# Miniprotein binders against q5jf28, part 35

Target 1, 318 residues: q5jf28
Amino acid sequence: MERERLIKTVEAILRGAGYRVARLDLKGSCFDLVASRLFLLLFIKATVNIDTITEEQAEDLKRLAKFFKASPLIVGLRSKSGELEEGVVYERFGIYALRPETLYDALLNNELPAVFAERGGLYVRINGELLRELREKHGYSVNELAQLLGVSRKSLLNYERGEQAVSLDVAIQLEEIFDEALAEPIDILRAKVEADLNVKPETPLEREVFERLKKLGLGLVKVKKAPFNAISTEDDIRLLTGIDERKTRSTIKRAEMVAEVGRIVNSGGVFILEKTKAEVVSEVPLIPKESLEEVKDADELIELIDKLKKEIKEKLFS
Below, E stands for the ipSAE of ESMFold2; O stands for the ipSAE of OpenDDE; V2 stands for 0.75 times the mean of E and O plus 0.25 times the DockQ between their complexes.

## First folded at step 20 (miniprotein)

Design u5 (at its last fold request DockQ between E and O 0.91; V2 from the best seeds 0.80)
Fold by ESMFold2, fold request of step 22:
Structure u5 (fold): chain B 318 residues (1-318), chain A 103 residues (1-103)
Amino acid sequence: as target 1 above (318 residues)
Amino acid sequence: SPEELEKKIEELERKAEELAEEIFKLLEEAYRLKGDPELIERVMKLIYRAMFLLFRVEYLAQELREKGDPELLKKAEELLREAEKLIEEARKRLEEIKKRLEK
């Protein structure tokens, strides 16, 4: 399968560049990989065709990226229009999309892309102030350089003011004329995204649990397309929070994924169930919702979580 | 004929899948090896280049099913052969690095 090979390739690139990586196996998730290295954090959705990502997936990916101060990325091979070009950055729902070769160059060759796709072709943003300085030093008027490049005088002024990107052909001509690097790289590793954090609970159980967590002083960021339902947070506390009616095989697999993700994003995990006895799966407690009534605030919830993890570990190894 | 073309595409895909399995095996071996970092890096570049060629082969196989163009088949086979040569070279270089570490 092409998608499996793509995910394995992206994982290999990340590990080869020194990232710690967690991989998810969850259909419909907003991300497939999360990776961290020295204050960099990436959430990556790997898709063969980048046009198959849904709006819900993209919005959740941006929510996670905004909350964790991470860069979201789509890594793919083609779009509806055909094969993606290496070294070119595409955009879907405000998220950068690119080929694995482009990711390889950025992470393993320290070469960030500079070319992006937009309606009408391929473009590059350039250092407009440097362009103006080079034009003046080489004795060109604005009109003379515009004529040489085959662009309007207005376009050249916009380039120098940083108000318009140049076509790829113009960028190449500028490098030939001035023998200087003018292209501004695209920082795919620190992309800033906008996200609407006002997402309603999906079920009555979620609403009830969210209300109880808010009474404990926790803020909540709801997500729909992840192995957890929300991120619960206060000050230094961060909990990848799952919610289910009962323990199922799906619940167990999601808890395992939450544990792996939590190690990468330095966050704890918890699942809150309608009916269960307290237990721990892969360092992630599964607790009944009534346990939230037994604590006064977020600190006591963390104490309960830590206590359960220690008690279960002692039973398994005693 | 459509039947003959499909058989050729299936053989192309079979060869690509076998090579992909070898690629990931070699990546793991290279990642674990503690030899000269510059030599290992050169081997890694060969392996990644082969992997990227296989994505191109897969794309061409899909285009071949839609268009049936013999030039697409010829190009896909050339890319696959290039990937095979890169992996054979990577395997040889990795084995040389291992031998140096034993002595």
Scores: ipSAE 0.745, ipTM 0.905, lowest interface PAE 1.1, mean pLDDT 90
Fold by OpenDDE base, look of step 20:
Structure u5 (fold): chain B 318 residues (1-318), chain A 103 residues (1-103)
Amino acid sequence: as target 1 above (318 residues)
Amino acid sequence: SPEELEKKIEELERKAEELAEEIFKLLEEAYRLKGDPELIERVMKLIYRAMFLLFRVEYLAQELREKGDPELLKKAEELLREAEKLIEEARKRLEEIKKRLEK
């Protein structure tokens, strides 16, 4: 109940901010929402307790974000330590985590958070150059200002160099002394994350399909916690690739989700099955693995996909 | 009693769910309105504030279940009443916007 309300609230915030949104109903997925507006792309995991995200989910979320040049976000309400605070950025596995209020302010009020939580305290990054200029303008020595703030000379010099975050209390005191905003906002909408894109296939069928797609010139990014098994890519070609042994109700649902995600991330979808007749589900072709033997390169594979989509459109409107 | 406390928690959770369903209806109505964007935005701010209060009510209800502190119940009931008031104000303002669009 609470999780569903959280997801619906986050979806409403994103839509209200003018994002195109796809929602996933996939248990264990690394993201529940994908959202696009202009040059911003967001992959969002919505979870009531932010400490319930697994490392595997976080790694896949970062992998998707890195590949699509998107920002990953966790939106939640609490942690193991208690309720999340509004206007505070938390972190799990190198992914920003925040309350729906903080997301609302960032998207609808254009107010980025500046406060982050680390090691049980609240901190701010400050403009260290501006701090130095203000200190010098007001005639304070490094020692005088450090003493006034109750910090070491070394700490103040590290603040002025941007090498050390400032406690929230010291940041407030600095802004009060100088009557100027020093806090640097955290751009949660453009988070840069690192991820390993070189994950191996998990099943024998995935290995066979990956080898065949590589022979067609495609690069493969394995994803574990998504409605697709990999992203297949060559130049401008991007295919959300599902791989299953047989067509199941799960295959159909995942193909529907792949179609919705594909519209947001400007990517096609395909499912490659060990045993199937060629068909299309929600504009996503389901093809037998043997069809990969009939194509020479990635362009011929795209032509096959487009042909299958067209033939079904013609059958539905005839 | 622990049983009376659980009944009160379940009632808080039920009321929070009912209010959340109403909030989502009001949000859908607000997003469909072709009125003054500034007036609609002000109403949406009230609706979102009410939704955010409900998340706090649910947190307090869970904390109450875990800790049994009666002060958490009072605080949850206060926040719930504040959310109800915001929803009522939002509904009233949406109806005023609709009436202006029909003229």
Scores: ipSAE 0.818, ipTM 0.931, lowest interface PAE 0.6, mean pLDDT 92
ESMFold2, look of step 20: ipSAE 0.737; ipTM 0.899
ESMFold2 (binder alone), look of step 20: mean pLDDT 84; pTM 0.833
ESMFold2, look of step 21: ipSAE 0.736; ipTM 0.900
ESMFold2 (binder alone), look of step 21: mean pLDDT 84; pTM 0.834
OpenDDE base, look of step 21: ipSAE 0.813; ipTM 0.930
ESMFold2, fold request of step 22: ipSAE 0.731, 0.727; ipTM 0.901, 0.899
ESMFold2 (binder alone), fold request of step 22: mean pLDDT 84, 84, 84; pTM 0.840, 0.839, 0.835
OpenDDE base, fold request of step 22: ipSAE 0.760, 0.771, 0.766; ipTM 0.912, 0.916, 0.915

Design u6 (at its last look DockQ between E and O 0.91; V2 from the best seeds 0.80)
Fold by OpenDDE base, look of step 20:
Structure u6 (fold): chain B 318 residues (1-318), chain A 103 residues (1-103)
Amino acid sequence: as target 1 above (318 residues)
Amino acid sequence: SPEELEKKIEELERKAEELAEEIFKLLEEAYRLKGDPELIEKVAKLIYRALFLLFRVEYLAQELREKGDPELLKKAEELLREAEKLIEEARKRLEEIKKRLEK
């Protein structure tokens, strides 16, 4: 119940902020929400306890975020150490984690968080150039200001260089001394993450399909914890690609989710099956793997997909 | 007794769930209204504040189940009452907006 309420809350915040949102009902997915507004794209994992995200889910979430030039986020309520604080950015596997309140402030109040948690303490990044200018303007030497703050001369010089974050207590003292905001906001909406895009296929069927799609000119990004198995890409072509042995109730549900995600990330969808008749589920074609032998390149594959969508639409409205 | 404490925790959780269902209905209603965007935003802010209080109530209910501290119960009941007040204020303001749109 609590997880469902959390997801509904995050969805409401995103919609209230004017995002287009797709929600996934997929257990074990690396994201539960995808949201788009103008040039911002967010992949969000919603979890009550942020320490329940697996490394595999985090790697797939970063992989999706890197590929789509999106920001990955974890939205949660607690950790192993206790309740998450409002206005504080946490991190799990190089992904920002925050409370719904912090997301609300960022999206609806335009208030980005400046405080982050590391090693059980609270820290802030300071504008080091501004700190130096203020120090010099007020006539403090590096030694005098370092002594006033209770920090080492080396620490203060690292703050002025932007090489070291300050404790929240030291940041508060600096803002009190200079009567000026020094804290740098954390842009959670434009987080840059690193990810390996070169993940190998897991099954024999995925290997066969990947080799066939590569022969058509497509690049492939394997994803494990999503309603699709890979993203197929060539230039402007992006296909959320499902791969199954046979049509199941799970295949249909995942195709529906791929259609919803595809609308948010401006990408087509296709499912390639070992054995199926060509059909369409929620504008997502299910095609037999043999259909990949009938096309020469990625453009002919897109034409096949579009033809199948059109023929079924005509049959449903005729 | 431990059994009386568990019944109180279950009652807190139940009330928080009932209030959350009402909150989501009010929020959907607020976003469907073609009223003054500034007034709708003020109502939405009250609704979200109530919703966030319910997350704290649920956290305190779980902490109470684990630790058995009676002070956590009092605090959870206080936050629940605050959430109820915010929901009632939001409901009144939504009804005022609706009455203005019908004129």
Scores: ipSAE 0.780, ipTM 0.918, lowest interface PAE 0.7, mean pLDDT 91
Fold by ESMFold2, look of step 20:
Structure u6 (fold): chain B 318 residues (1-318), chain A 103 residues (1-103)
Amino acid sequence: as target 1 above (318 residues)
Amino acid sequence: SPEELEKKIEELERKAEELAEEIFKLLEEAYRLKGDPELIEKVAKLIYRALFLLFRVEYLAQELREKGDPELLKKAEELLREAEKLIEEARKRLEEIKKRLEK
């Protein structure tokens, strides 16, 4: 119930800020929401306890974010050590994690957070060049300012060079001394992440389908924790690609989610099944794997997909 | 006693759940209303503040089960009361906006 409220809260914040939003209902997924506004794209995992996100979920979230040039986010309420603090950015597996209040401030009050948590406490990155300028204007030597702050001379030099974050207490002292904004905000809306996009297929069927798609000239980015199994891509073609042995209730729900996600990330969808009649669920075609041998490249695959959508639509409305 | 404390915690959680359901209904209603955008945003801000307080109440309920500290119970009850006040104010302002539009 707490998790449902968290997801609904995040969705409401995003929609209130003018984002187009797709919400997923898929247990174990690496994200619960994907949202876009202009050129901003967010993949969000909402979890009450941020320490419950798994490495597999986090790596897939980063893969999606890297591929789509999106910012991944974890929105949560607590960690294993207690309640998350408002206005503080945490990090799990290289992904920013924060409270819904912090997201609300960033999106609806245009105030990005600047404080982040690490082992040892709360920290702020500061504008080191401005710090040096202010120190010199106020007549402090490096040693004098370091002594006032209770830090080493080496630390102060690192602050000025942009090589080390300051503790929150030091950041507050600096603001009081110089009466200037030194804190550098954390751009949670444009986070850059690194991820290994080359993940092996999980099943023999996936391996077979990936091989056929590669013969058509499509690249594959495999994901494990999403309503689709991979992203198939060549040039401007993007297909959120599902793979199943046959159509089940789960397949239908995943196809519906793929359609919604595709609208947000401007990508098509397709499910490749080992056994099926060709059909369309929510604008996402479900086709047998043998259909991949009826085409010679990615452009022809798109043409086949479009033709199937048109033919099935005509039969449905006849 | 542990039994009486658990009963109080369950009442907190029940009230928070009930209020959260009202919160999302009010937020949906506010977004659909085509009144003055600045007035609607003020109403939405009250609603979000209440919603954020409810997350804190739920955390305090968990902490109460582990620690049993009467000050935590008092704080959770204060936050819940504040959330209720914010929602009552939001509801009143939303009704006034609707009344003006009907004229």
Scores: ipSAE 0.745, ipTM 0.901, lowest interface PAE 0.9, mean pLDDT 90
ESMFold2 (binder alone), look of step 20: mean pLDDT 83; pTM 0.812

## First folded at step 21 (miniprotein)

Design v1 (at its last read DockQ between E and O 0.90; V2 from the best seeds 0.80)
Fold by OpenDDE base, look of step 21:
Formats: C-alpha cells, structure tokens, sequence
Structure v1 (fold): chain B 318 residues (1-318), chain A 103 residues (1-103)
C-alpha cells in the first residue's frame, strides 16, 4: 500500500506541475516514472526506503539519465537511519534522493532544496565569493568571523573558496549575521550524472542482436533493469529495444511500457525475438531476428517498423 | 496489550488508506476543474498537505509497531485528525468553486 501511494503521489506532483508522465508497473525496474516538461526530463525511482535501491538499478538509472540528458531522482520516505527530512537532499550511488514534499516544493512552489545530508550531518553549499565580499564589507577579518562562527580559520577560507560545504548551523549563523541568503540551491531537476554506456550484452541472443544492429549502423546502450534491453541509436533515431527468445505475457507487458516510455522520451520501440511472427503490441512491433537480415541500415529498419505499425492498424480497422 | 496496540495500528493504517483514496479523487477533481487557477492551486495545496501528513501517520504507525511507544500513537492520531480537517476544507472549497462555475 505505502509504495503504491508513494508512486501515485509522485505522479500527481509531476502531473500537477504540468509534466507528461508515464508510469511503469515493473518490479525491479530502475525507474517507476518518467516525466517530461519542455526541456526537462526526469527518470524517477520511487521507493519507500531509499536504501533498497540496488547498485545495478542505480547504474541503469544513471545510464538512462545520461543517454537521454535527463535527471535521475530517487523519491522516498525513509532510509536505514530513519525518516527523510523535508527540504533535504540525500544521495544514493550518485543519485539525488528526496521526499515527496521536497519534490512538491521544487516543482509546484519553484523552491529548490539547498540542504544536503552527508555522513549523518546536514550541510549547505554557500556562495563563497559572496561570503568573502560580505565579510570584507562588514570589516571582519578571517580570524574574527571564524571565531564568531566557532569554526577554524582554515574552514572559513575553504568556505570562501567554495571548496568545503558548510554545516547547516553555520550556514544559518552566516545568513543571520549578514542578513543575506548564502545557500546555493541544489538543482535536482538538472542533475549531472556519470555512467558507463558501454555495457556488454548478457545473453547469446542479445549478443547476436547487438552485432546485427551494429552492422546496421546503430549504437547500442545496454540496460538491464528496464522494460527494454537496450537503446538503439543512430543520429535522430532512438529505439527502445526489447530482446526476448519468445513472446510471453512479460513481452506484451514490457512492450506496452515501452510504448508509454517512448511517448515521453520521444523514441520508438521495437522487440526483437528469436522466434515470433511479426506483430504489433501497443504500437510496438515484435519482429523476428531474421527481419534484421532483410534490412541494410537503420533507416530501412525504421521503415520496416513503420510499415508493420500501419499494416496492423489497417487490419484492426478493417 | 500488544493485541490492542496492533489493532490501533491497523486502524491508523486503514484510515490513512481510506483518506488517501479520497485525497486522490479530490486532487483529480481539482485538476479537472476549469476554475480560477489560483483557487485551484490553494485547494491542491491543502490536499497535498493532507497527503503528506498521511505519510507521517504511516511512519509513526510503523515506529509504534516497532517500539511500542504510546506517545507515537497519540501523535499519529493528531496528524490523522489534522489531515481529515484539511480534506474537509479542500472539499468545501472545491464545492464553492463548482458553484461559481455553474453560475
């Protein structure tokens, strides 16, 4: 119940903020929601306990975010240490994690969080140049201000250089002393993440399909914890690519999710199967792997996909 | 008794779920209304505030299950009552908006 309520809450916040949202009902997926508004794209993992995300899920979430130039987010309620605080940014595997309230404030109130949690404390990044200017303007020496704050001279100099985050308590004291906002907001909507895009295929079928898609000129980004197995790309062509041995109920469900995700991320979908007849599920073609031998390049593959979509649409309305 | 405590926890969880279902209906209704955007936003804010209180109620219910501290129950019940008040206020305001749209 709690997880479902969390996902519905996050979905509502995103929709309320004017995002187009696709929701995934896929257990073990690296994301549960994908949302787009204008130039912002979000991949969101919703989990009650943020410490339940696996490293593999986090790596795939970062990989998707990097590839699509999106921000990855974890939205949760608690950690191993207790309840998450409102207005606080946490981190798991280089991904920002926050409460629904913090997401609400960021999206609906246009209030980005400035406080982050590290090593069991709360910290803020401050504008170090502004701190120096204010210190000098008020006639404080580095030693005098450091003493007033109860920090070392070295710490204050590191704050002024932007090399060290300030404890929340010291940040509050600084803002009180100078009557000016010093806290730098954390842009959770434009998080930059690093990810390895060069993940190898895991199965013999994935290897075969990947080698064939490469021969068609497509670049491939393997994803493990998604309704698709890879993103296939050439220039403006982006295909959320599923790979299965045979059509199953899981294949159908994943194809439906690929269609929904594809609409949000402006990408096509295809499933390549070892054994199938050509068909379409939720506007996502299921094609036999042998069909990849009939096309010469990525453009011909897209033409094949579009042809299949059209032929099935005509059959459904005839 | 431990059994009485568990019954109270289950009741908190049940009420939080029931109120959540109502909240999502009210929120969907609020977003469908072609009313004054500022009034709708104020209503939505009340609804979200109630929803967030329910997350705290559920957390307190879990903590109560784990720790058995009666003060957690009292706090959870207080937050639940606050959520109910916010939902009722939101409902009243939505009805006022609807009545204005019918005129």
Amino acid sequence: as target 1 above (318 residues)
Amino acid sequence: SPEELEKKIEELERKAEELSEEIFKLLEEAYRLKGDPELIEKVAKLIYRALFLLFRVEYLAQELREKGDPELLKKAEELLREAEKLIEEARKRLEEIKKRLEK
Scores: ipSAE 0.792, ipTM 0.923, lowest interface PAE 0.7, mean pLDDT 92
Fold by ESMFold2, fold request of step 22:
Structure v1 (fold): chain B 318 residues (1-318), chain A 103 residues (1-103)
Amino acid sequence: as target 1 above (318 residues)
Amino acid sequence: SPEELEKKIEELERKAEELSEEIFKLLEEAYRLKGDPELIEKVAKLIYRALFLLFRVEYLAQELREKGDPELLKKAEELLREAEKLIEEARKRLEEIKKRLEK
């Protein structure tokens, strides 16, 4: 139960650091945990072997992170090359990956990692301005210091300009020479990622529903590997939007997850089905696609959703 | 023999799972307790150290299945014993905190 232990560990670290957390149980999802604290939002995929993450999962994780202004993160234990090292940041598809110990240090000891892995070994970005100042104070020319470190003059200039990371060995040598901390931390809690937010509908039903939602003034951000199919947005409106042919056990499970995620990201939820009667699962309405013809804009859609939720609540109390 | 090695690996994994269940129970108790934050933080640190050792034990168990190296088994057993000691210490400190709150 290594994966379960990993997810529970990440959840515990987040809660111990004061985050509100929702945990998902959906095979193939692009994330397992979403967590928020004032000004910070994290979408986390927890996986024992970070190489099992697919490109589709990674792109969706980045889409969610970009849309919600969150930091995506992979927490894992190993890669195809072996065990991940503590304090080292790896990357998969442009997403930071690290061990739970490294997450613990960042969140509970306020110690961000500084070492990252790339082809060829371990590297550190350093404070180039401080490096230049220290070099000049110690009387080294650029060429003299480069020769001492065994690097090219151009590389040393790039280090001082902040344009190139140093190997871990060089970083250690620099700290020995100058007796100063030169390493710059990696802000895993505020990572900026790029994502293609224009993903096409996967089915004719999705295409039809997306077109109807667009006519209501809603923008769509499609995702493939989440409990919902898209995020529907307009001004203050955000709806985690699911789409299915009919209500199934899978539909109900996904709606429950949408409710949990929505609480963390301050978003509503809705499922649009081709065949159903209107109902509510865990505060998430399931409505037939024809209901979209009964409203003229996004505000009226929200009113319809709220009305349905109130009607079902009243039936429970009557 | 391969059969005896697999039995030892299964025992190692069983012990790790039992500790894991206890670890998360203790973490929940520590985070729910309304005691001295400094004492609770120290208890949590012991529990997290033990938890991180269990990840190492699981990795060594996988390596042991691939390589069958007796040194890996010895190392895994040492780490598991260290985790057990950390949890025993954490349990004792947590009980002390609980007793102080009842007074």
Scores: ipSAE 0.791, ipTM 0.923, lowest interface PAE 0.8, mean pLDDT 90
ESMFold2, look of step 21: ipSAE 0.784; ipTM 0.921
ESMFold2 (binder alone), look of step 21: mean pLDDT 83; pTM 0.816
ESMFold2, fold request of step 22: ipSAE 0.781, 0.790; ipTM 0.920, 0.922
ESMFold2 (binder alone), fold request of step 22: mean pLDDT 83, 83, 83; pTM 0.817, 0.818, 0.826
OpenDDE base, fold request of step 22: ipSAE 0.753, 0.764, 0.763; ipTM 0.910, 0.914, 0.914
ESMFold2, last read: ipSAE 0.750, 0.779, 0.762; ipTM 0.907, 0.917, 0.909
ESMFold2 (binder alone), last read: mean pLDDT 83, 83, 83; pTM 0.821, 0.822, 0.817
OpenDDE base, last read: ipSAE 0.747, 0.759, 0.750; ipTM 0.908, 0.912, 0.909

Design v2 (at its last look DockQ between E and O 0.73; V2 from the best seeds 0.73)
Fold by OpenDDE base, look of step 21:
Structure v2 (fold): chain B 318 residues (1-318), chain A 103 residues (1-103)
Amino acid sequence: as target 1 above (318 residues)
Amino acid sequence: SPEELEKKIEELERKAEELMEEIFKLLEEAYRLKGDPELIEKVAKLIYRAMFLLFRVEYLAQELREKGDPELLKKAEELLREAEKLIEEARKRLEEIKKRLEK
């Protein structure tokens, strides 16, 4: 399967599940899709081989997910070790990775995966308290049940404490012995990820713009592998902020993508350029960096953005 | 022959691609219909099942290219035929839904 078909598949699954979806056509982006439904927000990297995601992309994907209180996902078909299995959760750089089928089941069948892959094996997290209760109810000692399962006493005690994941084979045996579901589902739609939000600007222009935006009261989250360069934030204000030296075809394309993403994540967009005339592309203002000197705070910046959007809309319809 | 095998692989890949394009059209059509949501969902499930079979066909085609195992070809052709049947069933059901909406 080509990457394009994979993206279209994932988009179809998301739309079929009633998500609002924005698709990015940006090579090297940390995400290809952003999707929202009710209180769920997903940032999805689609890649045929999940081992092609770079650490830098993964870190930015986690940053976006943490900032927006979203779940990051990798959707793929293969790894370096072979094909991904259906119903199995893989992990790359602390991000869940899964097949389109597994995503389909989670979104359209309300079937969350319980099996995860680690170190070349398949494992399940079980309800350890329930396991203990069932063991005691059926009159098994720790030693008797451990022997029946072919595991150590220590392993069984670790299972009952929730300190150790169970191999898939042992999990199946436990569910067969007790005739009860013990597997804990993996909530791939609400994945909690850790990320460093304090990334430094990379260019002199980004440094200058960041310092000016900070003076306006805005907090900044630098993102490298996105159509924007940062998220600027103050309270309820969120701006997907692009920074370029000059208007290029890339700037236009990125601004279009920022508009689409912005609608999904309920955020505005702005591009700050070293050299430009004020203009709007796909409802995203392109402003010269000098315009940041004309505003006093974040609210005045938003007013400037809204004014520019209105003036250009009036010119297009006049 | 290796050349005959590659030709069969290319044919599998081509057919899987053509069917995948049809799947996307059928999905778009299904989601545009203002019919019974339960009927539309049933049709969509058939289309998605066909789509996932095609992923396996494409994988088997690649594995066949790498390993040259004739059993992979047979399995890929079987899955392709199953996908075609599911797509045809989905198409028929969509047409039935449309005819009901026109009445």
Scores: ipSAE 0.762, ipTM 0.912, lowest interface PAE 0.7, mean pLDDT 91
Fold by ESMFold2, look of step 21:
Structure v2 (fold): chain B 318 residues (1-318), chain A 103 residues (1-103)
Amino acid sequence: as target 1 above (318 residues)
Amino acid sequence: SPEELEKKIEELERKAEELMEEIFKLLEEAYRLKGDPELIEKVAKLIYRAMFLLFRVEYLAQELREKGDPELLKKAEELLREAEKLIEEARKRLEEIKKRLEK
């Protein structure tokens, strides 16, 4: 209910800002929305309480963001300690977290946030060179300005060198003293994250399929909390790759989600099943694992995928 | 009494849910309409403001269950009333845009 309203709100903000959006309906997924506009790509996890995101979800969200050169984002309403504040950026597992109001301001009012939460309170990074210029122009020594702000001389030097963020109170005082915008915005739309892209297969079937895909020359980026099990990649080839024992309703739903995500991230999709006949769901082939033995490399796998998609499209409209 | 307070909290939550459903309908209608983009944007801003107020009402309702503070109840009711006003204003402006387009 509350989470559904949050996801719908985030989706509306994104679409109102001109993003193409794919929304997932998958419990426990590392993201709920993926959205693109021009050169911007966002993977968004919507969660009412931002402290409920798991480390496993966060690591997968970062893996997807790193692989696709996207910005990961958590959108929520509260934390364990209370309601999140508008215009404040929080962090969980190295991922920015913020309220929908803050996302709205960034995307629809072109106002990026500048305040972030850390141990001890709220902080702002400032333009240290401009601070020094303003201090000198107004005739303050380092010591005089430090005393006026109630900070140490060392802290002021660190602010001017860009080595330390200021408390929100100090940022407000600086704005009052100099009547200048010193705050540096937080680029939530182009956040860079670090992630380990090597994750082991979870099942014997996954291990077998990964080995076969590697023999075709494909690299694998395994994820645990997505509608697909891995991204299969070589050069320009990108396949959102699902793996199941057999076709179920869950498999069909995941394939539909893979198709939608693939459109946003410009990637193909495929499901490799232990037991099935070849077919296509929403432009995503479902093929038996034996089909991997019938192709010699990644190019032939793509040819097989494209062939199946053309054949099914022809049959559907014949 | 505890029962009277819980009843009031449930009414706040029910009203917020009803208003949120109306909000999404209005927002979809606003973006579907092929009117003046600036007027549509102004309507959308009213709708988003109402939406954000309702998220705060939900938070206050949960705090009210824990604390029972009459100031929290008063605040939640004020925010709900403001959201209702914003929704009504958005609805009226949307109807004027629709009338203009019919001609």
Scores: ipSAE 0.707, ipTM 0.891, lowest interface PAE 1.2, mean pLDDT 90
ESMFold2 (binder alone), look of step 21: mean pLDDT 83; pTM 0.824

